VH-VL binders against Apical endosomal glycoprotein (Mamdc4). Designs and how they scored, part 30

Target 1, 160 residues: Apical endosomal glycoprotein (Mamdc4), of Rattus norvegicus (Rat) (q63191r268to427)
Amino acid sequence: SHHMATDFETGLGPWTQLEGWTRNFSAGSMVSPAWPHRDHSRNSAYGFFLVSVAKPGTTAVLYSPEFQGSVSYNCSFTFYYYLHGSEANQFQLFVQAQGLNTTQPPVLLRSRHGELGTAWVRDRVNIQSAHPFRILLAGETGPGGFVGLDDLIMSNHCIL
Key: E = the ipSAE of ESMFold2; O = the ipSAE of OpenDDE; V2 = 0.75 times the mean of E and O plus 0.25 times the DockQ between their complexes.

## First folded at step 18 (VH-VL; framework fv_bebtelovimab)

Design g4 (from p2 with light chain V98I; at its last look DockQ between E and O 0.66; V2 from the best seeds 0.68)
Fold by OpenDDE, look of step 18:
Order: C-alpha cells, then sequence, then structure tokens
Structure g4 (fold): chain C 160 residues (1-160), chain A 120 residues (1-120), chain B 109 residues (1-109)
C-alpha cells in the first residue's frame, strides 16, 4: 500500500485525465470576487488549485487513475473544494467501478450545491468496491461563481 | 477601465465579405474566463447576438448566421475579428463588440458601435 | 418565435413605477434561467442595468430592480424619471446561444 496525495503545486500528479478543469492560482488571477484568495495546500496566493471551466452549461470532470480497494481495510478519499459566488454552483463526486466485462455506471457519492463561503471545505468518502474503480469529480460553475478543487488525498489502502 | 472599439468599413456592397475588428483595452483575452462577443442592431430594431469567442479560443455562433460567420482573436494585439460572408442589405446595422467577464452571463462593457450600411 | 418576449412598449408618468416583462417561450422553459437587462438611449450602446435576474451593477440606481417568477423575468423601474425613457432589452445565455428579447420602448409621459 502507498499514500497518494496531490496538491497541484507542481502539476496534476496522476490526475491527468481531465475535461474542463484547469490548474491555476490566485495572485494576478483575481478576475472575479468569487475567486479564492489563497489555495488550501499552502494557504498562499501563489499556491495552485484546480478551477472549473466557467462556460454556461458546461460541466468539468476530473478522472482519477484506476484504483483497487483493500479487502482488509477501507479505502478513503479526502479532498477540499471551494464553492463561492453563486447558488448555482455544483460539485459532484462519483465512483465508477470496472466490472469484469463491462464498465458500471458512475455512482454518485457526494453532491454539493450553492454558495458555501470563502473557505475551502474538507470532505471525505469511504470507497468500497469489489472491482477496480475510478473517482470522477464534476464541477459546474454558476453565474458569477467559482468551483475549485485542492489537496486530493487517497488513503494507504487505495491501491494504484 | 475596460474599453472596446469597433472598426471596419462603413459601406459594403452586397455579396462581399464584411470584416470588423474590435480593439479593446483594460483586459486581456489571455485571462481565464474572459470573452468577447459581437452583436448587431438594425436601425430601429432589436439587438441580435452574432458570435462569441472565449479566452481559450472556443467559439460560439448564432444558429441562424453560423454558416456566414467567422470569429477570431489576436491576443497580442487585443483584437477580435468578425467576418461575415455574402453580405446583403438586410445586414445593414450597427455592429457592437462587448466584453464578458469570468463566469458572467452578460456583457458588462460595450463598444460604441459602428454603423455598417450595405448598398449597391 | 423569439426565445424571449417583451412588450413592445410601456409608459408611465414621472414618479410612478413601471414593470417590463420578459417571458421565455414554453419550449425554452428552464433554458433561460439567468436574465440580464440593458438600457439603451437613442444612438447609444446598451448599458447593463441588471444581471442574473436581480443583481444591480455598481453605479446603477436602486430605482432599477429585477425579479423572476416562473418563465417570466421582470424589470421594475420605480420613481420614474424623464431620463429613464429608453429602450430596454432582456437577455439570457445558454451553452451555445445568447438571446435577446425584442426590446421594450419606455415612454415617460
Amino acid sequence: as target 1 above (160 residues)
Amino acid sequence: QITLKESGPTLVKPTQTLTLTCTFSGFSLSTYGVGVGWLRQPPGKALEWLAFIYWDDDKRYSPSLKSRLTISKDTSKNQVVLKMTNIDPVDTATYYCAHRGYAMYYFDYWGQGTLVTVSS
Amino acid sequence: QSALTQPASVSGSPGQSITISCTATSSDVGAYRYVSWYQQHPGKAPKLMIFDVSNRPSGISNRFSGSKSGNTASLTISGLQAEDEADYYCQSWTRDNIVFGGGTKLTVL
């Protein structure tokens, strides 16, 4: 078992399959009042995070690499998200298992909507799957809003 | 402060291609979330959206005019260009370019507009 | 056929309140959730007055307000003044389309 943590400070890490997410920081990028002033990892204006594409009717999706759970221990996923500036902001976390011969439909584990303030919010999910699985992180930016991700942390019992 | 200004021919003949340039200041199309749109308004008639270009070069066109429109940007010059082919007198209008900010569903800054007359 | 329908004209006397409606067609219900309003004086460019249904940009008089009920957005102008005489347009934005209403001419009597 190994621990996988991605803070986006030097890159995307293993989170390289993405649609509509971009790596960015605050300093010099404060183009909206909803934009966070600091990242979570370093609490810095120069710290990096992911931000969802802010185009009407679009959903940003970030895909994890494929993981396997441990039989003896629970796999957990800890992450931080930022929803500010719009009640129409949306963040969703899905788990998609890979069956023996077919891919299963994504299962929604978390759904957050609206204005959550000017703070990064911590969340954690336990993932139990009999099959290899991927995590899907989806974000939709509302008008005048901001949806961000930072510090994606897999527990030691999530096997890559 | 954000400003936009439209430029191009004010008189165009039918069947020709209209090329309009929007020159702006106070913002950059390299800025995440920013976009510029083109709109028009025939004399005494309603506003009509034509095209929009995002910072990442993603483009949108009016469904009814899509086949005739091409929008492009030159970030280094702070310019957005609109081309409309097969011009007709019905295309006589004041043409505007306008700014859209990050995550905005509206145009907050507009150029003064340029009247384009199509006549033989 | 327009996705957003406005009355052609409205009128009011100084000091009165008037409302301009902007209604999405039945086939577009739910598509145009966020409505903005622009004021346009003759020979001038449109000016943003309300965005996202009810938000007022800095510098815009609090006499202007916006609301929405069902598929109809409304612009209300209270304490009507002569300078308010203009054309007003509602606008919405979807994934692939930006639409305007037909415009409403406001006359101050």
Scores: ipSAE 0.784, ipTM 0.910, lowest interface PAE 0.7, mean pLDDT 94
Fold by ESMFold2, look of step 18:
Order: sequence, then C-alpha cells, then structure tokens
Structure g4 (fold): chain C 160 residues (1-160), chain A 120 residues (1-120), chain B 109 residues (1-109)
Amino acid sequence: as target 1 above (160 residues)
Amino acid sequence: QITLKESGPTLVKPTQTLTLTCTFSGFSLSTYGVGVGWLRQPPGKALEWLAFIYWDDDKRYSPSLKSRLTISKDTSKNQVVLKMTNIDPVDTATYYCAHRGYAMYYFDYWGQGTLVTVSS
Amino acid sequence: QSALTQPASVSGSPGQSITISCTATSSDVGAYRYVSWYQQHPGKAPKLMIFDVSNRPSGISNRFSGSKSGNTASLTISGLQAEDEADYYCQSWTRDNIVFGGGTKLTVL
C-alpha cells in the first residue's frame, strides 16, 4: 500500500515550516561534534535532515497538511529523530484537531528530552481523530546540542 | 585564530549617527550557527549588550535601545556594522564586538574595544 | 537595575577561596538555566572563564569553578592569587535579550 514519506532530500515535501527548522547535511555545514555524521534516509554525510535552529530560547515548529478524520482507522505516523550533545534538548509531537468552526488547542503525544546517544531513533504514534487534524513537530536545541528529524512516514490510513 | 577589531570615529557630536565596524578573521558568518554581537561599557560601569546578528541574518536588539540601533553584515568583507542614531553624551563608552559559535550561550572571543566619546 | 544581581565587591587574601554570586530576578531571562562568567582586567576586554554554568574553556586554571542552585549561579576561585584581582561579570542569553550582571570587583588583599 501507498504511504507518504518525507526524507528532506529535495525539500520539506508536504510539511510547512512555521519557524526554526532548516534542511541541512553533515558534511556541508557541521561545526559541532553534536551533529550526526550521517543522515538517516541515505546513511550519508551528504544526505539531508531537518535541524532545529540552535538559538537560545527558540522553539522550531513544523506542521503537516490537514488529514481527514476517521472513526474506523488509525493514522500511523513513524519518524526518526536525533538528540545529542546537550541534556537540555527538547522534542515534542502534538496533534491539533480542527473543530467545526475553530481550530482546537494542540494535544501533546510525545515528549523527548536531553541526550539520546549517537544514533537516529525510530518512534511511532497512532492517531485517531473524528475531526480533521494536523501533526505539529517542535524542537528546541540546548547549549552545544543538536535536535534533528528525518524520514517522516505517514501510513496509508492518513488521508488528505 | 579568531580575532575581531572595532573601528569607527572616536569623537561624535550629539544627535549624529554613530557607525561602528567590526572586522574579523578566523571565522565566517556563512558558517551555520555563528554570530556576532555588539556591546558597550561606559567608563567605570557594567557591560551592556546592544545588538546581535546570526549567520542567517536573524537579528536581535537590546529592548531599551531597539529604536536607535541597526546591525548588518557583509560576509564577503568579514564585517559587521552597527549604527546608533541620535547620539547623546550618555552613550560615551568603550564599544566591543564579540563572536558566538554554534549553539553557544556566551561570547568566546572579543575585540579589544574602541572608546567613543560624545561631546557635550 | 540588571536582571542578574551580583555583589558590588568581594575580597580575600592570597590562598583563600572566594565565591561570587549571580542571582536572576525574573523568569523572562534564562539566568538560572545557563550562566557564563567573564573576567576583566583594567583596560582589557572581558575573557571567558566559565560557560554553561560549570564548564571551563581550555587554558583556564582549575582554580576557577562554577555552580548553580535554583536561580543563583556561583563562581568560586580557590587558591586566590594577585592576578585574580579584576572585575567579574555573569551573563545569560535569552531569545530576545543578552543580560550581564552589574559586575563584582574582586580585591586580593
């Protein structure tokens, strides 16, 4: 079955950057040992990932297109993230449902903090919402740290 | 070796615009995460931050002085420029530029400073 | 009035240990999370001594150490020497502001 995947190699795909996430790669821009040596999708120093801007007090925010609601099937979202070099790194995943006449407050589904080693980590959430919804991804890089994303994968039950 | 040097007029009259140039070597403002800030220190008084520019041209200004300050960069010349409008005798100070590296919450390299005196 | 409060002066004799405090007065500065310390001798630019609360740059004597408790950061200088006589500033960095303490003059007796 078909699914939607974003590996950042040619851009943001269907995702919209609100603030603070940038596409980059290890070999061209890395100034810090906190950065991964290779991306996840290509396992390459020249493969692209998304990195949270390392500016004090700044939260990076990225959001998905709007998906249809469903009472029958879960929308499964798989993603890879990398947190290294600071115990103050933060990553959060929210779902924001659209009400009949207003957008509702986001609901936190995942929160990751600090130092997770030198490997891309896989995680997965299952989303069921009676209303249309968006996924929000937030990152904040601690001092000397790195917060990154690669390979954002939506199951075929996530319907635009 | 990272070095920074401040240049500009040493004597300025009230109401004029002060223009200071930071010329640096040993790093580039095209490098991800890097930035340059401007600070000042009136004689015998505390350090005060004025403005900051990131490698991606994002800018920050001291809240109390924001209306008077403009910061800009020229990566090909290795320069950062600060302009301060409507100069007043209270602006007499030593002015410093300073480097910030990737993900730093501090300034690791400083220029030697330049004294700017505002006549009365 | 700085959002980071330091004592105006401290003093000690050679060989003693002294501590300089830096207390944040508002939650709108990141002072109690990550604080850095600078030493400034007369007529010279500030020099970084401690970053991220307790980390020492290469080339800085291990007589200098940093710590934090709640909203108060501390710089400790052990084995006080004449060369340590200087002004000391704490500093924090928030999204929209970079804040320095008022400075502490250290006198070595």
Scores: ipSAE 0.585, ipTM 0.846, lowest interface PAE 1.3, mean pLDDT 88
ESMFold2 (binder alone), look of step 18: mean pLDDT 90; pTM 0.931

Design g5 (from p2 with light chain N55K; at its last look DockQ between E and O 0.85; V2 from the best seeds 0.77)
Fold by OpenDDE, look of step 18:
Structure g5 (fold): chain C 160 residues (1-160), chain A 120 residues (1-120), chain B 109 residues (1-109)
Amino acid sequence: as target 1 above (160 residues)
Amino acid sequence: QITLKESGPTLVKPTQTLTLTCTFSGFSLSTYGVGVGWLRQPPGKALEWLAFIYWDDDKRYSPSLKSRLTISKDTSKNQVVLKMTNIDPVDTATYYCAHRGYAMYYFDYWGQGTLVTVSS
Amino acid sequence: QSALTQPASVSGSPGQSITISCTATSSDVGAYRYVSWYQQHPGKAPKLMIFDVSKRPSGISNRFSGSKSGNTASLTISGLQAEDEADYYCQSWTRDNVVFGGGTKLTVL
């Protein structure tokens, strides 16, 4: 098994299926006080992260590649998100399993709302699935808000 | 300091195409989250939204006027253009362009407006 | 038929407080959560007075305040002054549409 970590510093890595998320950075781009001053990976104004498109009524969705869990060890997903500037900010994490003949509906594992301060928040989920699965990261920016992602880390027991 | 200014013909004949240009300063349509909208107001009547264009060239149109409207931008010139086809006297109005900032649900800066009269 | 309904006119005397309502239609409840308000004097462009229901832009008098209850947003003007006489419009923004109320003419008696 291989450890898969994406910090967005050089690109999207395997997280190439996305709608409404944009790779960006703070320096020279801060058009709102809601933006983080620094990314999480490098703690730098020039470090990259993903930012929600922040168009009214629009939900940004990021799709992982397909993974398989290990029978003997738990697959875990660690990630950092940034919710600031609006109580209407929303972030959700879904897991969607691929059944033998059908795709199952996404299952909500995490839901975060509102203003969480001017810091990147760490979270971790354990993923157990009898079938191959994908992770869905959804963000919706509230008025005047900011929703961001950084440092998406899959454990060694998540098989690509 | 953000400023916007509308320009174009002030008199248009029915069935013609109206072309209005919004020239702005103090911001760029290359800036993430920024957009520019067009609105109008017939004399003595309410404000009406026409169209909106985002920095990434995503566009929105009034549902009732969508078939007649085309909005476009020239980032290098700091201009947004609105075209309205098949003009009618009912389209006589003051036309405004306005700025929308990142994640905003409103227009914070407006042009002074330009009165367009449609008459034979 | 308008998505946002305002009274056609309101009036008040100097020093009084007045309120202008902006009501979403029942079918649009929830769609127009964030309401903004604009002031417009004759022959002038609209001026943003309140955004996101109750937030006030820099430079706007604290006499102007916004609130919302249910499907009705309200603009309150306290300590009414002659200069407040103008048209006021509420506005909301959805994914694909920007809507304005019909406007309210405020007369200061």
Scores: ipSAE 0.886, ipTM 0.941, lowest interface PAE 0.5, mean pLDDT 95
Fold by ESMFold2, look of step 18:
Structure g5 (fold): chain C 160 residues (1-160), chain A 120 residues (1-120), chain B 109 residues (1-109)
Amino acid sequence: as target 1 above (160 residues)
Amino acid sequence: QITLKESGPTLVKPTQTLTLTCTFSGFSLSTYGVGVGWLRQPPGKALEWLAFIYWDDDKRYSPSLKSRLTISKDTSKNQVVLKMTNIDPVDTATYYCAHRGYAMYYFDYWGQGTLVTVSS
Amino acid sequence: QSALTQPASVSGSPGQSITISCTATSSDVGAYRYVSWYQQHPGKAPKLMIFDVSKRPSGISNRFSGSKSGNTASLTISGLQAEDEADYYCQSWTRDNVVFGGGTKLTVL
């Protein structure tokens, strides 16, 4: 059972893009061979995913709603990503503490780069935080490349 | 198949606003990741980038000329327009528009260029 | 002054190789990571010869090659021919700027 799942089929769900992530699908855009032929959630050329905008020097940033802190259980975050077409693709996952007097730096939990082939890759991170927090997802598309996200799933231990 | 063509006045007086139109075919500015740039080259001098517009209407301007430049697009007409205010004889140049495809860090197709002469 | 510096001119004899350099004045690796090269004959629009440092568009002779070491990109033309006589520009693309080098006149002797 998952507390929050976002497959991007009808929008961003509870996620907020700050810059650079765009909802799209394979069949509606004959954009590049680097793009996936199908999304993950529907395994379809018409299924939606997020793509990092491929503008030079631009880091796409997406962030979650604020989750309550917990020191007793791990909030598990499962996600699917796609990096293809460039050795310069970058993807990073951060957690940022909230509800403090000063802005806290995000903490890096995952970093992936380069070329990972023509398949959506599953990953999972466990989060323990004494403070409320947000998850931040950052992507930067290399020349000719693609960086994408689909199926963002928070476990039922992640409390809004 | 991608072609671009610059059009506009060939002779302009100082202080006027120069309006240049890039009309293109073989691509659309509604296509994800695509963009069009404007460049110029004074006679006998180096290429100089002026402005760029992305398919999503995001825009970039040369820092030294930003206060004088406006770039816009009309996706239904396959056109990109550059306006440059307060024209001066130093702005005499061949003006080019050029295509940028998805995730490109370069211009792959260029127009032939149009010479704009600014009279004294 | 451009952030990308090229020599004003280079020369070579037919059949030989020459190299044109393009050096970033900033040491910010991310700002100038990818360099492209254009050839321009008099009265013509620039033509893309090399992109993404070392990649060649379809239809461009393999006599043209690109490389990069540190802050310096290089265009190498082997087997020089008279038709290679032209101006050559390097170019990079940052978030906010497109930057061209000052150009290099290649003379085939």
Scores: ipSAE 0.598, ipTM 0.849, lowest interface PAE 1.2, mean pLDDT 88
ESMFold2 (binder alone), look of step 18: mean pLDDT 90; pTM 0.930

## First folded at step 19 (VH-VL; framework fv_bebtelovimab)

Design j1 (from g3 with light chain N55K; at its last look DockQ between E and O 0.75; V2 from the best seeds 0.71)
Fold by ESMFold2, look of step 19:
Structure j1 (fold): chain C 160 residues (1-160), chain A 120 residues (1-120), chain B 109 residues (1-109)
Amino acid sequence: as target 1 above (160 residues)
Amino acid sequence: QITLKESGPTLVKPTQTLTLTCTFSGFSLSTYGVGVGWLRQPPGKALEWLAFIYWDDDKRYSPSLKSRLTISKDTSKNQVVLKMTNIDPVDTATYYCAHRGYAQYYFDYWGQGTLVTVSS
Amino acid sequence: QSALTQPASVSGSPGQSITISCTATSSDVGAYRYVSWYQQHPGKAPKLMIFDVSKRPSGISNRFSGSKSGNTASLTISGLQAEDEADYYCQSWTRDNVVFGGGTKLTVL
């Protein structure tokens, strides 16, 4: 298989954080009942995930490396997220075209809000862009909540 | 079981630097999401927020006072220190430190406060 | 002038209900989404009474309730008792600042 997968067990892999996403695990850093008891990739209390910083007014932002345009082959992005402990949790996925005029903003592809229970939730988006692009992942933790990511998987049709 | 206690001088002369220490127990500043803030209250006046420090050493300062304030932490000693330069009589107040827990938008535990008087 | 405005004082008789308002005066409404309330008796540290607009910490009497409509939060105290006589502060937390209201002195007549 030619897909790119990031499970955060050894770092961010090809992803770059601008602010607010931090690698952590449940057992050694359990700070709230809102936290998952286990990560997704290893199904373990010691497996790593990303968690959005729980600071008021702060949005965590993570971005991918640049991918080539994907109009002919439907680049797909599969990801696992965890929203628990607050109805104000927010997660958003954007695609931003690269090498274009600086006035062109990221395009929202997914928005998830609130309380989704005590399980990692799988989602998938198909990305088509005539231009090179990056994926942006934004999280904002509501009061007492948890917003997390694990297992970010790009299909082999997503070309670096 | 979270406890915070303020310590420092009770009498300070104008122009000096005030150093206040918050010593706490029942939590660690290495714990994800926690932080400690400093506030003050002049006699008979309203509460005023001064500064805040997060577990990851991220810091916030009151805009009107930020040129005079420095907040720091020593996680191994369970302490947070506030320094305020160029003290004058208007700074006479009771000074409090307070705990912020994970993902909280408030202070849930407060120290008893320490009165600092600025004299001539 | 704080960004959160409270009345300077309110009063009520034992057994009555009173409400203390806290209004954001800034156009940055998102920054004041979550409001907390503190009670302070003379010589004591503030005590958290309400957080996240309407939630009560463990051990706080259900006589204390909070609500919010638009940019105004309210603390309601029902069944007033002599020991409720204190100063009350609202507070919000923005990315860059922690903001307190100017305080309200509650007098129980």
Scores: ipSAE 0.573, ipTM 0.848, lowest interface PAE 1.3, mean pLDDT 88
Fold by OpenDDE, look of step 19:
Structure j1 (fold): chain C 160 residues (1-160), chain A 120 residues (1-120), chain B 109 residues (1-109)
Amino acid sequence: as target 1 above (160 residues)
Amino acid sequence: QITLKESGPTLVKPTQTLTLTCTFSGFSLSTYGVGVGWLRQPPGKALEWLAFIYWDDDKRYSPSLKSRLTISKDTSKNQVVLKMTNIDPVDTATYYCAHRGYAQYYFDYWGQGTLVTVSS
Amino acid sequence: QSALTQPASVSGSPGQSITISCTATSSDVGAYRYVSWYQQHPGKAPKLMIFDVSKRPSGISNRFSGSKSGNTASLTISGLQAEDEADYYCQSWTRDNVVFGGGTKLTVL
């Protein structure tokens, strides 16, 4: 199967619409003890990932490109996230249908809070939509915490 | 080891603009998550936050003093500058700059402060 | 205007335990979830003693502890010593604002 995979090693790929996320070019253990020592893609201290902005009261949001939806297709989205250093850390995954006459609010599909350890966590969601849609990845860094993303993988049933 | 030092005039006349410079070492404002804040303390009174600048040049100001304050940074010089316009004797205070690290909701390192007296 | 309220003064004898409260207004309870505490001796810069409600920086005596209940954060100093005599400030940080309490003068009798 052909997948659209973004590992952030060379850039943002199609994930170019972002607010409050930043691509970091190395593990920054010197920045914070909550910082991952290695990325997920290369398992390297010099690997790249996305970091949620660590400003109080702020939420970072990453938007996918628009995908064509179909109720007949089982589009899957696999991703890795890192939540460490604070019980107040938060990560949320939304799906937002596009092309509708009325503005539709994002639908929450995943919600994670707190301290999940010093490991990248794998998750996967199935997306069925009769309309074009986007994925929204939201991160909020708690005090002393770290929230990160790596390896965003769309299945071949997700049509760009 | 992080150090900060405030510099600028110690005597200012009313209506003038106060310019203070914070020179720091042990960290860089190019580092993700880092920021520098300005605070003040009138003699015998409480601490008051004035402004804050993040590594990405995002800025915050005290709501009550926002119209009078401008904070800026020179990363290459490890300096943060605070300008306060229309100075008044009520602005007499010890002014501090302080460091904020990644994901911190507090100031962990402070300068020793500089006393600024406003008098005609 | 959002504010943190502290008692103007507290006192205790050596060896005693004292507590300083820091209370947010009811309208802003959610905004001040994380409170830090600073100690300030006369003529000196503030020193961080507690952050994120109850965490203690390296090098800070375990006689200092922090807690929170409802809209009130508390700094507790156990085994009070003469050197603890100082002003203490609570502080919180929101998206767009950094707020300090009015300060508490601690006198060691």
Scores: ipSAE 0.832, ipTM 0.929, lowest interface PAE 0.5, mean pLDDT 95
ESMFold2 (binder alone), look of step 19: mean pLDDT 90; pTM 0.929

Design j2 (from g3 with heavy chain T31S; at its last look DockQ between E and O 0.80; V2 from the best seeds 0.74)
Fold by OpenDDE, look of step 19:
Structure j2 (fold): chain C 160 residues (1-160), chain A 120 residues (1-120), chain B 109 residues (1-109)
Amino acid sequence: as target 1 above (160 residues)
Amino acid sequence: QITLKESGPTLVKPTQTLTLTCTFSGFSLSSYGVGVGWLRQPPGKALEWLAFIYWDDDKRYSPSLKSRLTISKDTSKNQVVLKMTNIDPVDTATYYCAHRGYAQYYFDYWGQGTLVTVSS
Amino acid sequence: QSALTQPASVSGSPGQSITISCTATSSDVGAYRYVSWYQQHPGKAPKLMIFDVSNRPSGISNRFSGSKSGNTASLTISGLQAEDEADYYCQSWTRDNVVFGGGTKLTVL
């Protein structure tokens, strides 16, 4: 089974459309105790991940490339996120259909809030769409918090 | 140990442009999440926020003073500069620069402040 | 005009507990969720005493505490001492704005 996997170790991969996310690694933990000591993909202090911009009242959004949608496809998206240091931390996953006559609002599929500990959390969503679509990953860092992403994995039924 | 120090003219004439420099140590504006803000306090009055600059050069300004303010940074010199145009005696105040850390909603370290008097 | 309103002054005797309130206007209640507090002695720069409603920086006396109920944040100083006499400012931070209260002068009788 072939997957499109992005671990951010060498770059952003196809996840190049981003606002308020930055590629970083655990050496930055000196700036905040909420910072993860290790990434998920390599379990290393020198491993990379995405970090939310962490500006007050600002939401970071990461956009996937466009995937071909089909109701017959069993497209799944597996991802890891890190929410620590603030009960106000927020992570949301949206799916937005593309190629429609009118702009469609993103549909919320996952919403997580608060302090989830010093661990990367695994999640998975199934995406079925009759239209091409993009995934939107939104993060909002609460005061003293940290919001991160790592290891974004699309199943082989998600066609670019 | 983080330190900040304000410098610039202590006496300015009306209509002139005030340029203040914040020189800091103990941190870098290249560090993710870090920012520096400018604040002021007229004698016997309350604190007022003026402007803020993030590590990525994103800037915020007081809504009431935005048209008169320009904040900039020189990361290599560990300096942040504030310019305020069309100075008036009402702008007489102690001006402070202050540090904001990653994901902080407050200023944890402050300069000693510099008193700027505006008079003809 | 400030979105955060403080009493102009409060007073207490040594050993007493006093509370300083910081109230957001009704129109801005949702915007000012996290309040920090600064102490300022005459001729000195402000000093952070409480951040994010109730957190105390290292080195700050446990006599200082913060809380919030509704649209009002409160700074409580217990066991009041002469050295506590100062101005106190509450502060909040939004996406585009940093707001301070009008300040409260604390007098130790």
Scores: ipSAE 0.804, ipTM 0.921, lowest interface PAE 0.6, mean pLDDT 95
Fold by ESMFold2, look of step 19:
Structure j2 (fold): chain C 160 residues (1-160), chain A 120 residues (1-120), chain B 109 residues (1-109)
Amino acid sequence: as target 1 above (160 residues)
Amino acid sequence: QITLKESGPTLVKPTQTLTLTCTFSGFSLSSYGVGVGWLRQPPGKALEWLAFIYWDDDKRYSPSLKSRLTISKDTSKNQVVLKMTNIDPVDTATYYCAHRGYAQYYFDYWGQGTLVTVSS
Amino acid sequence: QSALTQPASVSGSPGQSITISCTATSSDVGAYRYVSWYQQHPGKAPKLMIFDVSNRPSGISNRFSGSKSGNTASLTISGLQAEDEADYYCQSWTRDNVVFGGGTKLTVL
């Protein structure tokens, strides 16, 4: 019943159905200049994030848990994404309804492409579905690039 | 400073299994995004890709040779091993291993190569 | 047969510019979006000259440049020098395959 916020600091939270996304941080591993930079101190914590696997032609996919449908409330989903280092980076957000006897095709709600600078970008979608549903997050990293996710926040109206 | 070195037999008889080892330094296969590939070049002929292994043990093989190839890694030894079964004189070539870094669509560092001659 | 086609040979005189082509034969242009180029002198391992179509590694002369138009990538060498005489290979990386062109022998006259 509580809102669901995942900052990846202690794990994946409810986001355990995934392929091609990996929980990581930059504090102990400098992988590429395309990655977000990290601050290091005893009192300063830069959190973990998800990074899309950077293999040619490969799309990373992440599913939310299944939420109840509602005709009365919007499920509000706030998220942060980071696309840097390649003009070929791709990020997409879908919603997939779970019918009583069949799963519906995913519906695209957000699509982002290319180079978006050296900042995490905040976005939000409002979801109203009469049927149970999942949120799908897809990423594809271009050559030398980075596609990342952090701070995935579901409102109180996103009910398990 | 990344280096790779190929090792294995110089002379092999037909029908045997060829085992080649790539020993490297300056990187680890536990590093995110890293991989190692094997290639060959018959004398006077073009480069030919054979196989590739990613840090997460994901593997790719040349379609024409897939049934004869096995690639594996030992991260603790900094080694990647290629096995090729049922060797034939046409497999005489210089064999190379090469490094792929994070998000790269190319090989940036190569070993010097090792010549394998298949007797006739 | 390779999905990347290169001319077998090209030649030029010192000081000239020459271009080596690399044409994808697949109708799926997305499979060959990014092309890299290697130089290989006799008896030596290939050396990366251009990556991701047009990027030059540190330490590579700015006489080497890369471009792509449609399904054809090009390596251009300006101010041709005797040491540029070598074999040149284009290469792409698809999800399932690493693909090399057949190679082009550059002769400096």
Scores: ipSAE 0.637, ipTM 0.849, lowest interface PAE 1.0, mean pLDDT 87
ESMFold2 (binder alone), look of step 19: mean pLDDT 90; pTM 0.930

